# Ledger of designs, part 5: VHH binders against Peroxide stress-activated histidine kinase mak1 (mak1)

Target 1, 123 residues: Peroxide stress-activated histidine kinase mak1 (mak1), of Schizosaccharomyces pombe (q9p7q7r1507to1629)
Amino acid sequence: SVLLAEDNIINIKVISRYLERIGVKFKVTMDGLQCVEEWKREKPNFYSLILMDLQMPVMDGYQACNEIRKYELENDYPKVPIVALSANALPHVVLSCKDSGFDSYLAKPITLQHLSLIISGIL
Key: E = the ipSAE of ESMFold2; O = the ipSAE of ESMFold2 at other seeds; V2 = 0.75 times the mean of E and O plus 0.25 times the DockQ between their complexes.

## First folded at step 1 (VHH)

Design d6 (framework vhh_7xy4_2)
Fold by ESMFold2-Fast, scan of step 1:
Structure d6 (fold): chain B 123 residues (1-123), chain A 119 residues (1-119)
Amino acid sequence: as target 1 above (123 residues)
Amino acid sequence: QLQLVESGGGLVQPGGSLRLSCAASGFTFSEYSMAWVRQPHGKGLEYIATISSDSSYTYYSDSVKGRFTISRDNAKNTLYLQMNSLKPEDTAMYYCAADIYEGPYLDSKGQGTQVTVSS
């Protein structure tokens, strides 16, 4: 199952339609804090992939990724793949995502083709 | 010491060809899927080609399909992009990256190799 953290309603609708077309189960959360709490609530390995917007209210994607990685280390949990969703895909942002614990990134606007590649490689 | 170094860019006329190379070091290259990503000046990143660790699967964006060929030589830890029938629209900085879907994202540390297609 895929866990999506995204605060923009238009992006949520677009990505959700792509996930439906790909045929995977998914859950939507509207900020980083909701994403972290939903991931913690479920059993380890319940979510196979997290799609994480970098810019969200309450807790941003960098903070959320850091909290998940910290929790994994402290509780000896398997490392869940986290893919950053970024409107700014310049090299320095890509490097920042990698340094913050993200496994990959996708540039906005997200395409079905790019999302399919991420899903097929992980799921 | 995970490192990717791109090379082979340059100035070519429309219809010309270039071959880009990416030299990988500091990791077991043969275990990672690899990608070529490009960024035109003032625009976002575009994923143009991906190749699986064993070369059994390749993907191309519609903008380059039929003109570009991605390949790899695992014995040499090198990724290639053969670019044929180049168009002005292909002008961009080209980056080598680890698989966008298979674990750790590897990047070129912002270096890249510039491709300019002009008359």
Scores: ipSAE 0.000, ipTM 0.127, lowest interface PAE 15.2, mean pLDDT 79

Design d7 (framework vhh_7xy4_2)
Fold by ESMFold2-Fast, scan of step 1:
Structure d7 (fold): chain B 123 residues (1-123), chain A 119 residues (1-119)
Amino acid sequence: as target 1 above (123 residues)
Amino acid sequence: QLQLVESGGGLVQPGGSLRLSCAASGFTVSDYAMAWVRQPHGKGLEYIATIYSSGGSTYYSDSVKGRFTISRDNAKNTLYLQMNSLKPEDTAMYYCATRSYLKHGFDYKGQGTQVTVSS
C-alpha cells in the first residue's frame, strides 16, 4: 500500500488517478501530521511507500519525514521509502531532500510515467 | 571512514546545564543532517534533536523542546547540544549521528558521552 500526503485537491485527484491506473492500493492524507499519525497507526511494513508533498499546512513534508525517521529509529522499524513531491527540482532542493531523510523526489507536475517507475522500483 | 567522538558529559545537579560536543572526521558536518539521540540504562533509544545541512532547520523531541538547543560550528566541524534545566530523567548515554548512519539501521554506535543528573 502507498500512503499519499498532499494538501492540494487537484494534485490529490491527479495522483489518485495515476495510482488507480497503476493498480496499487493507497490512502490519502491532507497534511504531514495526518500522514505521520496514519503511518504510526498501522503495523510495520503496512505501507511500502510514502509520497510526501514538501509544502503542507500544520506539518510540512520535511518535518513529517523527520518524525517518521525518528520513530523508525526509536522503535526498530524498517525504513519505509519516502519520495518527496517538489514544486522545484533545482539542485539545491534535491540535495536538501536527500539530506532530510527522503529516498527520492518527483518534480511537480507529477507524470504517470515517473510515478510508475518509482513504484515499480520499490514494490 | 566516518568517525564521530562525543564529549562534554558528566555529573550535574537538577536544574544545571551541560554542553555536549561531537567532533567529526572523515566528512564535513555541514554537508549532512546531524542528530543527537540518547539511551538511558536498560531502556530503548530516544531521539533528541536534528539539525539539517543548511543549518536553518532544527527539530526537537517534545521531552526536550525549550530546554535543549542543537547547533554546529562548520569551521570546527563540530556538532553541539546545549542542555539547560536538566532533570533526573535526562540521565542517559548521549550519541551523535549522521542521517546516513541512522539509515544504516539502529546501530549508530559511537562511544557516546554519559550524562548523569543527580546530587
Scores: ipSAE 0.000, ipTM 0.218, lowest interface PAE 12.5, mean pLDDT 79

Design d8 (framework vhh_7xy4_2)
Fold by ESMFold2-Fast, scan of step 1:
Structure d8 (fold): chain B 123 residues (1-123), chain A 122 residues (1-122)
Amino acid sequence: as target 1 above (123 residues)
Amino acid sequence: QLQLVESGGGLVQPGGSLRLSCAASGFTFSNYDMAWVRQPHGKGLEYIATISGSGTYTYYSDSVKGRFTISRDNAKNTLYLQMNSLKPEDTAMYYCARGYEQLDTGYAMDYKGQGTQVTVSS
């Protein structure tokens, strides 16, 4: 199943519809802190993929990704794939994503085709 | 409030060196790519260098490769530009920028400071 962290209601609606069409189970969280806490609450293999918006209130995507990677290292968890969702999808975002431990990134607006390709490559 | 405050500019002779600093506040500094850009009098902005949030990855424009070094101290929320072998062509207002990339036709950034003037002359 997929864990989505995204604070924009329109983006949540669009991505949720795409995940339903792809046929995967998913859960939505509205900020990075909710995402980290939800992921920690479940078994290590419960979520196969995290889709993480980079810009969110309370805890942004970079902070959330760093917390997940730190927790994995400290608790000997397998590394969950985390895909960054970015409004820019520019080269500097790729550098930041690599630094923070993201496995990949997707440009907003997210398309069904690109989301399907990412999920097929990971799941 | 986001703030980027540049310092370290000045007048220097050709072949000289300067070190610029940028003090950042109002955001989690280590989470952002940082860049230096410059603007000569009456001309457009020119990209100089980028450094990733951790400091692991750097990229330089061809005009400054081998002469300038970008670095950061995340514990001090400070970005640096070490400028060596300065030339008159390096004369410009230098700006610290958050989130930068150079595209086919230019550059993009989401915030820029007030700048610090570098003049190479004698």
Scores: ipSAE 0.000, ipTM 0.145, lowest interface PAE 14.0, mean pLDDT 81

Design d9 (framework vhh_7xy4_2)
Fold by ESMFold2-Fast, scan of step 1:
Structure d9 (fold): chain B 123 residues (1-123), chain A 118 residues (1-118)
Amino acid sequence: as target 1 above (123 residues)
Amino acid sequence: QLQLVESGGGLVQPGGSLRLSCAASGFTFSSHEMAWVRQPHGKGLEYIATISWSGDSTYYSDSVKGRFTISRDNAKNTLYLQMNSLKPEDTAMYYCAKLDYSEFGDYKGQGTQVTVSS
């Protein structure tokens, strides 16, 4: 199952349509804090992939990713793949994603082709 | 088809300097963001410097900021790293890399070894 953290309703609808076409189960959360709390609530390995928007209210994607990585280390959890979603493809944003513990990066607008490729490599 | 060839590494004393070069071919160099990545023996990859397609924007990791300078010559399809005030901790294999924003699977060259010791 895929866990999506995204606060923009149009992006949620587009990505949800793509996930349905790919045929994976998923859950949507509207900010980084909701995402972290939902991931912690479920059993290890319940979510096989997290799609994480970088810019969200309450807790942004960088902080959410850091919280998940810290929790994994402290509780001996397997490392879940986390893919950053960003409108900004500048080199410093890509490096910040790598430094923050993200496994991969997708530029917005997200395409079905790129999302399918990532999911095929992980799921 | 895509080729990145690094050169300029070697043995240098602490406090010394080295200039690394990367010759790029098989793609439109002037249209792509580039990086220098290093890997010390037995450790992970560290992205130490990046540069935009035009050369106008650069980023450095905290470990090298103020000591290293990344630059490019688009007419020569060449990427450079000027390394000053070298420390033993800078000892690593250094790779030239083309950044890929859609996946973290960057193309790297063969690498060039930098060893900082007396």
Scores: ipSAE 0.000, ipTM 0.139, lowest interface PAE 12.2, mean pLDDT 82

Design e1 (framework vhh_7qbe_3)
Fold by ESMFold2-Fast, scan of step 1:
Structure e1 (fold): chain B 123 residues (1-123), chain A 120 residues (1-120)
Amino acid sequence: as target 1 above (123 residues)
Amino acid sequence: QLQLVESGGGLVQAGGSLRLSCTASGRTYAMGWFRQGPGKEREFVASISWSGGSTYYADSVKGRFTISRDNAKNTLYLQMNSLKSEDTAVYYCAADEYGSLYLPDEYDYWGKGTRVTVSS
């Protein structure tokens, strides 16, 4: 199962359609805090992939990713793949994603092809 | 330009162990090991995402090899146990500087390789 954190309703609809087409189960959360809380609520390995928007209210993607990585280290949990979703593909943003614990990066607009490729490599 | 330098290769007896290292001159996301044996095409061995949350292994090495990384040192490792003669090859480190994909075959940067010879 995939866990999506995205606050923009149009992006949610597009990505959800892609995940349905790919044939994977998924949950949607609308900010970083909801994402962290949902991930912690489930058993280890329940979610195989987290797709995380960088810019969200309450807790942004950088903060959410850091919290998940910290929780994994403190509780000896397996590391879940986390992919950043961003409108900005500048080198500094990509490096900031890596520093925050993201495994990879997808630039918006997200395509079915790129999402399928990531999912086939992970799931 | 990103540079990758492999080390740790050598001659080892069947059943033995070796640890390969690959140091990158800069930041990477996905990293992997590939090998090319005598008279063979280059083949995938193992790959790892930046966080270590996703690892992939060729069927021929599952249970014997372990891939790991130390991001603070920009270094990738391959722990090779229970070595067999068919593991004889030049081992190559590969990396994506930005890495948008977790696929084993999607790498832009390569090292020059380190030779591993497994004797009977």
Scores: ipSAE 0.000, ipTM 0.146, lowest interface PAE 13.4, mean pLDDT 81

Design e10 (framework vhh_7qbe_3; at its last look DockQ between E and O 0.30; V2 from the best seeds 0.00; counts 0 for: pae E 11.7 > 2, unsure alone 59.7 < 65)
Fold by ESMFold2 at other seeds, look of step 3:
Structure e10 (fold): chain B 123 residues (1-123), chain A 118 residues (1-118)
Amino acid sequence: as target 1 above (123 residues)
Amino acid sequence: QLQLVESGGGLVQAGGSLRLSCTASGRSYDMGWFRQGPGKEREFVASISGSGGTTYYADSVKGRFTISRDNAKNTLYLQMNSLKSEDTAVYYCAALYDSSGWYELDYWGKGTRVTVSS
């Protein structure tokens, strides 16, 4: 199952439609804190992929990713693939994502082709 | 095959100016300048979108440095004005590369040295 963290309702609708067409199960959360809490609520490996927007209210994507990585280390959990989503694919943003523990970075607007490739390469 | 070649470094007095250039082979990329002084981590200086429409600067250089690009020549520039001793570093250009339908920052030039003397 895929966990989507995105606060923009239009983007949620678009990405959800793509995930449905690909045929994967998913859940939506609307900020980084909800994402971290939902991921912790399930068993390890229940979510095979987290798609995480970088800018969200309450807890941003950088903080959420860092929190998940710390929790995995402290509890000896397997590392869940986390892919950053952003319209801002500049080199300093990508470097910040690497430092925060993201596995990859996907630029908006997200296409069905790119999302399918990410899911196939990770799942 | 992406190749990045920096040029324009040198010795300059404090308060002076230099312009760095970086030539990239291949397609238009989102690009940036980074620098590393002695005993320091490599730090971000400035970046520019592939189209040239969006720029970002580190606080330490804002108002003094200007990033620009010429997409017809695949060339990135950094205009450095009002230079300070603290700006002494090796300056690197970097490009974001899309190799599999997703993005990774793995491409750096060899660097060009800027020395600012009092």
Scores: ipSAE 0.012, ipTM 0.348, lowest interface PAE 8.7, mean pLDDT 81
Fold by ESMFold2-Fast, scan of step 1:
Structure e10 (fold): chain B 123 residues (1-123), chain A 118 residues (1-118)
Amino acid sequence: as target 1 above (123 residues)
Amino acid sequence: QLQLVESGGGLVQAGGSLRLSCTASGRSYDMGWFRQGPGKEREFVASISGSGGTTYYADSVKGRFTISRDNAKNTLYLQMNSLKSEDTAVYYCAALYDSSGWYELDYWGKGTRVTVSS
């Protein structure tokens, strides 16, 4: 029960194939707002992990992560692990992710090996 | 374990310049400068890739500050020009560590204080 937020069709195809090979169930959303709404719609702990692209239209990954963390605090919800997906791994991006409430960071291009490692460490 | 030591801070008048240095005890990957002013949260200032080929700056310092590194000396620099009172802060050096494909800021220095007087 992984929730993926990613707006690029090619990235969606690649990550979806990796999740299928790892053997986890998942749902895809196309922007940060859809991700937040889908997560809120389900019961606590329905999604065990959120993979969130930092750069998306409507609502970006930073905004989506902040909204989820705010909702968790306001409703005494358990914290869901959220992993940032980004093409930029420089210190300022990593720090911004931590400040926004992300639990980890995964650099693009995403590999099956790195995704498997993250999922095994979190799920 | 990697250690970072900052130096070069001090008192300077508005419009002046200072050069900060950060020496690492060994090789490091991406590095950056962060600062914390009185009554403010820690904020990003500038970063540089391990090769030195890519740099990023906070909007507040772009055009005034220049980040550079000398990998032969394991030293990071921040050249600060046209200093403003709002640049008053303790400046911290940080190094990015790669752990199983995850990137974290695992190494921080103790900081060097910069005071810009009006």
Scores: ipSAE 0.011, ipTM 0.272, lowest interface PAE 8.7, mean pLDDT 82
Fold by ESMFold2, look of step 3:
Structure e10 (fold): chain B 123 residues (1-123), chain A 118 residues (1-118)
Amino acid sequence: as target 1 above (123 residues)
Amino acid sequence: QLQLVESGGGLVQAGGSLRLSCTASGRSYDMGWFRQGPGKEREFVASISGSGGTTYYADSVKGRFTISRDNAKNTLYLQMNSLKSEDTAVYYCAALYDSSGWYELDYWGKGTRVTVSS
């Protein structure tokens, strides 16, 4: 199962269509806090991948990723793959993602090819 | 091993122009300029794709700075126009290598100092 954190309805529709085409189960949350709480609600390894937008209300993607990584360390949990969704692939954005604990990134607009590759490499 | 050498820094009056150069000894995917002002963290200035076709700029320099590259000479340039006091910093070039799914900002030059006086 894939957990998608995205606050933009258009992006949710596009990414959801791609996930359906790939054939994976997924759940959508609309901010970083919802994402962290939903991930915590389930047992470890229930979600195989988190797709996390960097800019979201309430809690942004950098904060959410950091919270998940902190929780994993504190509870000796396996590291869930977290992929950043970014408006562009600016070098400083990529560096900030690495520093926050993301495993990879996808630049918007998201393509089916890139999403498929990420999912196949993890799942 | 990749080596990066910046040049072209100096003292310039506000409103003036400078052109920074960065020579690279190796292959890179994308390259960029970063700067560190007095008492500040290093910040992104501009980047350019390996082919030279795609550029990005920090909002603070957009419209005033132009990044370019000459792949035949392995040289990265930053044309800096309409300079402001806020542009005073040590400017670093960086090479980004794709390290299996991520760009790697592992290679930095020693920096070239730009001082903008009023």
Scores: ipSAE 0.000, ipTM 0.201, lowest interface PAE 11.7, mean pLDDT 79
ESMFold2 (binder alone), look of step 3: mean pLDDT 77; pTM 0.789

Design e11 (framework vhh_7qbe_3)
Fold by ESMFold2-Fast, scan of step 1:
Structure e11 (fold): chain B 123 residues (1-123), chain A 118 residues (1-118)
Amino acid sequence: as target 1 above (123 residues)
Amino acid sequence: QLQLVESGGGLVQAGGSLRLSCTASGFDYAMGWFRQGPGKEREFVASITSSGGSTYYADSVKGRFTISRDNAKNTLYLQMNSLKSEDTAVYYCAARVGFYDTSRYDYWGKGTRVTVSS
């Protein structure tokens, strides 16, 4: 299943429709902290992919990704694929994502085709 | 589904030029060109980042080939100048998803044939 962290309700609706059309199970969280806590709450490997918006209140996507990677190392968890979602595809943002432990990057606006290709490559 | 469609191959005389194109639908990928000559293994030719900001070339083609892309058209190009008989090969367009899996290409076209007369 897919875990989505996204704070914008319009983006949530769009991405959710795409995930339904692709035919995968998913859960929505509305900030980085909710995402981290939801992922920790479930068993290892329960979520096969996390889609993580970079800009969220309470805890942003960079902070959330770092917390997940730290928890994986400390608890011998398998590394979950985390894909960054961002409106900004400038090189420094891509490098920051890589340095924070993201496995991949998707530029907004997210399309069904882009999302489908990421999911088919991972799931 | 991502489909890569190459075009532009053909017969060309040594010293001539040829431009290959590859159309990929709708996704920002790092992309590259590979080739396989008669009786040879597949080899890397050139690659370009999704933004077009960085390009990389095999030593055998540096200074002769130029990789470029038109992101508005989702089209990758390979401009081949000063062609040699050794450049005779089937040329493949390739794309990869993600940025941490170094050098792995996930999607491949069927190839376009380039023959350089000797």
Scores: ipSAE 0.006, ipTM 0.147, lowest interface PAE 10.0, mean pLDDT 81

Design e12 (framework vhh_7qbe_3)
Fold by ESMFold2-Fast, scan of step 1:
Structure e12 (fold): chain B 123 residues (1-123), chain A 122 residues (1-122)
Amino acid sequence: as target 1 above (123 residues)
Amino acid sequence: QLQLVESGGGLVQAGGSLRLSCTASGITFSMGWFRQGPGKEREFVASIYGSGGDTYYADSVKGRFTISRDNAKNTLYLQMNSLKSEDTAVYYCAADQEYSLYFGTPNDYDYWGKGTRVTVSS
C-alpha cells in the first residue's frame, strides 16, 4: 500500500490516477501532519512506500520525514521508503532530501512512467 | 548485470551529423552521455531524466546535440549536429536504475557501456 502526502488537489488527482493504473492500493493525506498520523495509526509494514511532497502547509515534507524517521528509531520499526516529490531538481535540494532521511527523489511534474519505475524498484 | 550497448560512432567531417544509440538490456531511470577526448578526462555531454522527463546539456553542446529516448525499445539516442573537431572523443552511455536525480559526473551513474568512437575531421 502507498501513502501519498500532497496538498495540491490537481496533483492528488493526477498521481491517484497513476497509482490506480499501476494497480497499487493507496491512501491520500493533505499535509505532512496527516501523513505522519496516518502512518503511525497503521501497523509496521502496512504502508510499503510514502510519496511525500516537500512543500505542504501545517507540516512540510522535511519535517514529516524527520518525524517518521525519529519514530522508527524510537520504536524499532523497519525503515519505510520515503520518496520526495519536488519541483526543484537542483543538486543541493537532492542532497537536502538525502540528509533529511528520504530514500529517493522524484521531480515534478510527476509522470506515470517515473512513478511506475520507482514503485517497481521499491515494491 | 544491466548491459548498455552503444552504436553509431564513426568518422565524420566538421559540420556534419551523427546519431548515437544506446540500448539497455533492462529498465533504466536516468540516462546520459559522457565523452572522453584524447588526453582529457571523461566529461558530461547530456542527460535525460526518466522516461520522458527533462533534458540537460553541457554548455559546449547546447543547441547542437539533442538527447532523446524510446522507452519501448529501452534505447537512448544522441543526435549530434554541427560537429566540430573538439567533439572527437569516445562517447559513453550511462544509466541509473536508482531513482535519484543526478547528472554531470561519472560517479552519478551505476551502469556504463564500453563506448563508441567519434572522430570529426577538418
Scores: ipSAE 0.000, ipTM 0.151, lowest interface PAE 13.3, mean pLDDT 81

Design e13 (framework vhh_7qbe_3; at its last look DockQ between E and O 0.09; V2 from the best seeds 0.00; counts 0 for: pae E 14.0 > 2, unsure alone 64.4 < 65, grease 30.4 > 24.2, SAP .826 > .668, placed apart)
Fold by ESMFold2 at other seeds, look of step 3:
Structure e13 (fold): chain B 123 residues (1-123), chain A 117 residues (1-117)
Amino acid sequence: as target 1 above (123 residues)
Amino acid sequence: QLQLVESGGGLVQAGGSLRLSCTASGFTYGMGWFRQGPGKEREFVASISSDSGYTYYADSVKGRFTISRDNAKNTLYLQMNSLKSEDTAVYYCAAYEELSGFYHDYWGKGTRVTVSS
């Protein structure tokens, strides 16, 4: 299953439709805290991929990614693939994502082609 | 793999202008310019999103440099105005590309800019 963390309703609709067309199961959460809590609620490896927006209320994507990586280290869990979603792919944003423990980065607007490529390379 | 080729460097008097170009061999998301001055570490100069909707500048160049891109030509530009001696550096083009779902940053070989007093 894929876990989507996105607070923008339009983006949720678009990305959800893409995930349906690709044929993967997914769940949506609307902030970083919900994302971390949902990921922890399930067994390790239940989610094969997290798509995580960088800018969210309550807990942003950088913080959420850090929390997941810390939890994985503390519990000897395998790393879940985490892909950042952002309004842009500026070099300094990309570096911040790498430093926070993200595995990849997608610039909005997300296309079916790019999402399919990431899912094919991860799942 | 993605190739980035810078051009437009040269010798210019202080207060003058230069325009740098960087041609990419394929599709890129965000792109940016970095520079390395004599005896210094490489530093960020400016960056621009894939749709040109967002730009970011280092404080040292803000108001003097303008980044832009032409996606039809796969080309990034840096217009450098009011050049100062401290702008003397090798300027590097950088770009982000996803390959097999993982982050990859790519760098050009650089173009030298020398600002004479």
Scores: ipSAE 0.006, ipTM 0.196, lowest interface PAE 10.9, mean pLDDT 82
Fold by ESMFold2, look of step 3:
Structure e13 (fold): chain B 123 residues (1-123), chain A 117 residues (1-117)
Amino acid sequence: as target 1 above (123 residues)
Amino acid sequence: QLQLVESGGGLVQAGGSLRLSCTASGFTYGMGWFRQGPGKEREFVASISSDSGYTYYADSVKGRFTISRDNAKNTLYLQMNSLKSEDTAVYYCAAYEELSGFYHDYWGKGTRVTVSS
């Protein structure tokens, strides 16, 4: 299953359509706190990938990723793949993603081709 | 680390053509071009698979731009025809390298393209 964290309804609709065409099961959360709570609610390895927008209300993507990585370390869990969804890929944004514990990033607008490549390498 | 070096940008008249190149320093699975216009977010332009079997284009460039690669030279190309002022942007080369089942995006420094009326 894929966990999507995205607060923009238009982006949710677009990405959900791509995930449906790729043929993977997924769940949507609308902020970083919801994402962390949903990931904790399930058993380790239930979600094989998290797609996480960097800018979200309540808890942003950087904070959410940090919380997940901290929880994994504290509980000796395997690392879940986390891919940042970024409005841009400026060098300082890319470095911040690496420092926060993201495995990779996709710059918006997200394409079916790039999403398919990311998912194929994980699933 | 994978290094990507773009070249071929410049100033061109609307309706004209330009060819961008990107040389990669290592093994790559898939490659692509992105662009960022002034005050805008970076957007996808085109991508090509490692064996050149599949290509993908953004709707805004389909029919005008052609992506290709020469694996013997580790070089990615973007042929841009019928250029419009809205194509003005910094164009970035990107590569996807599969490591331990995860894809990592790599970016070049970018090359400037300015399309004048």
Scores: ipSAE 0.000, ipTM 0.132, lowest interface PAE 14.0, mean pLDDT 81
Fold by ESMFold2-Fast, scan of step 1:
Structure e13 (fold): chain B 123 residues (1-123), chain A 117 residues (1-117)
Amino acid sequence: as target 1 above (123 residues)
Amino acid sequence: QLQLVESGGGLVQAGGSLRLSCTASGFTYGMGWFRQGPGKEREFVASISSDSGYTYYADSVKGRFTISRDNAKNTLYLQMNSLKSEDTAVYYCAAYEELSGFYHDYWGKGTRVTVSS
């Protein structure tokens, strides 16, 4: 199943409809902290993919990704694929995502086609 | 695989200028420069998009450095003016491309810049 971290209700609605159409199970969280806590709560491999908005309140996507990667390293957990969701596709942002531990990146607005391709490539 | 080759590094006096080049073996979506000084972590310097030509600079280099591209030659440039001793570092060229929702980053081996007083 897929774990989605996104604070914008319209983006949540759109991405949720896409995930339903693709036929994958998923859970929504509304900030980076909720995402980290939900991922830790479940067993390793329960979530096979995390879709992570970069800009969220409380804990942003960069911070959330770093916390997950640190926890994996410290607890010998398998590395979960994390895909950044961002309105900015500049090389600096893409490279910063890689440096923070993200496996991939999707530019907003998210399309069904691109989301389907990334899910097929990871799952 | 995509290869990046940096050139143009060297010894330069404080207040001087230097131009770095980075040639890619093929087209890239976006490119940037990073650097790592003695005893420091690698830090961002500047980036440029291939399509729109948008540029972004680290605060420490704004107004002194200019990033540019020649897309026909797959070459990235960094014009460095008003160099300071703090600019002494190995400069790395980086590029990325997006394929089917995934991004791939590529790095050069670096070119050394030493700024003397």
Scores: ipSAE 0.013, ipTM 0.209, lowest interface PAE 7.8, mean pLDDT 82
ESMFold2 (binder alone), look of step 3: mean pLDDT 81; pTM 0.829

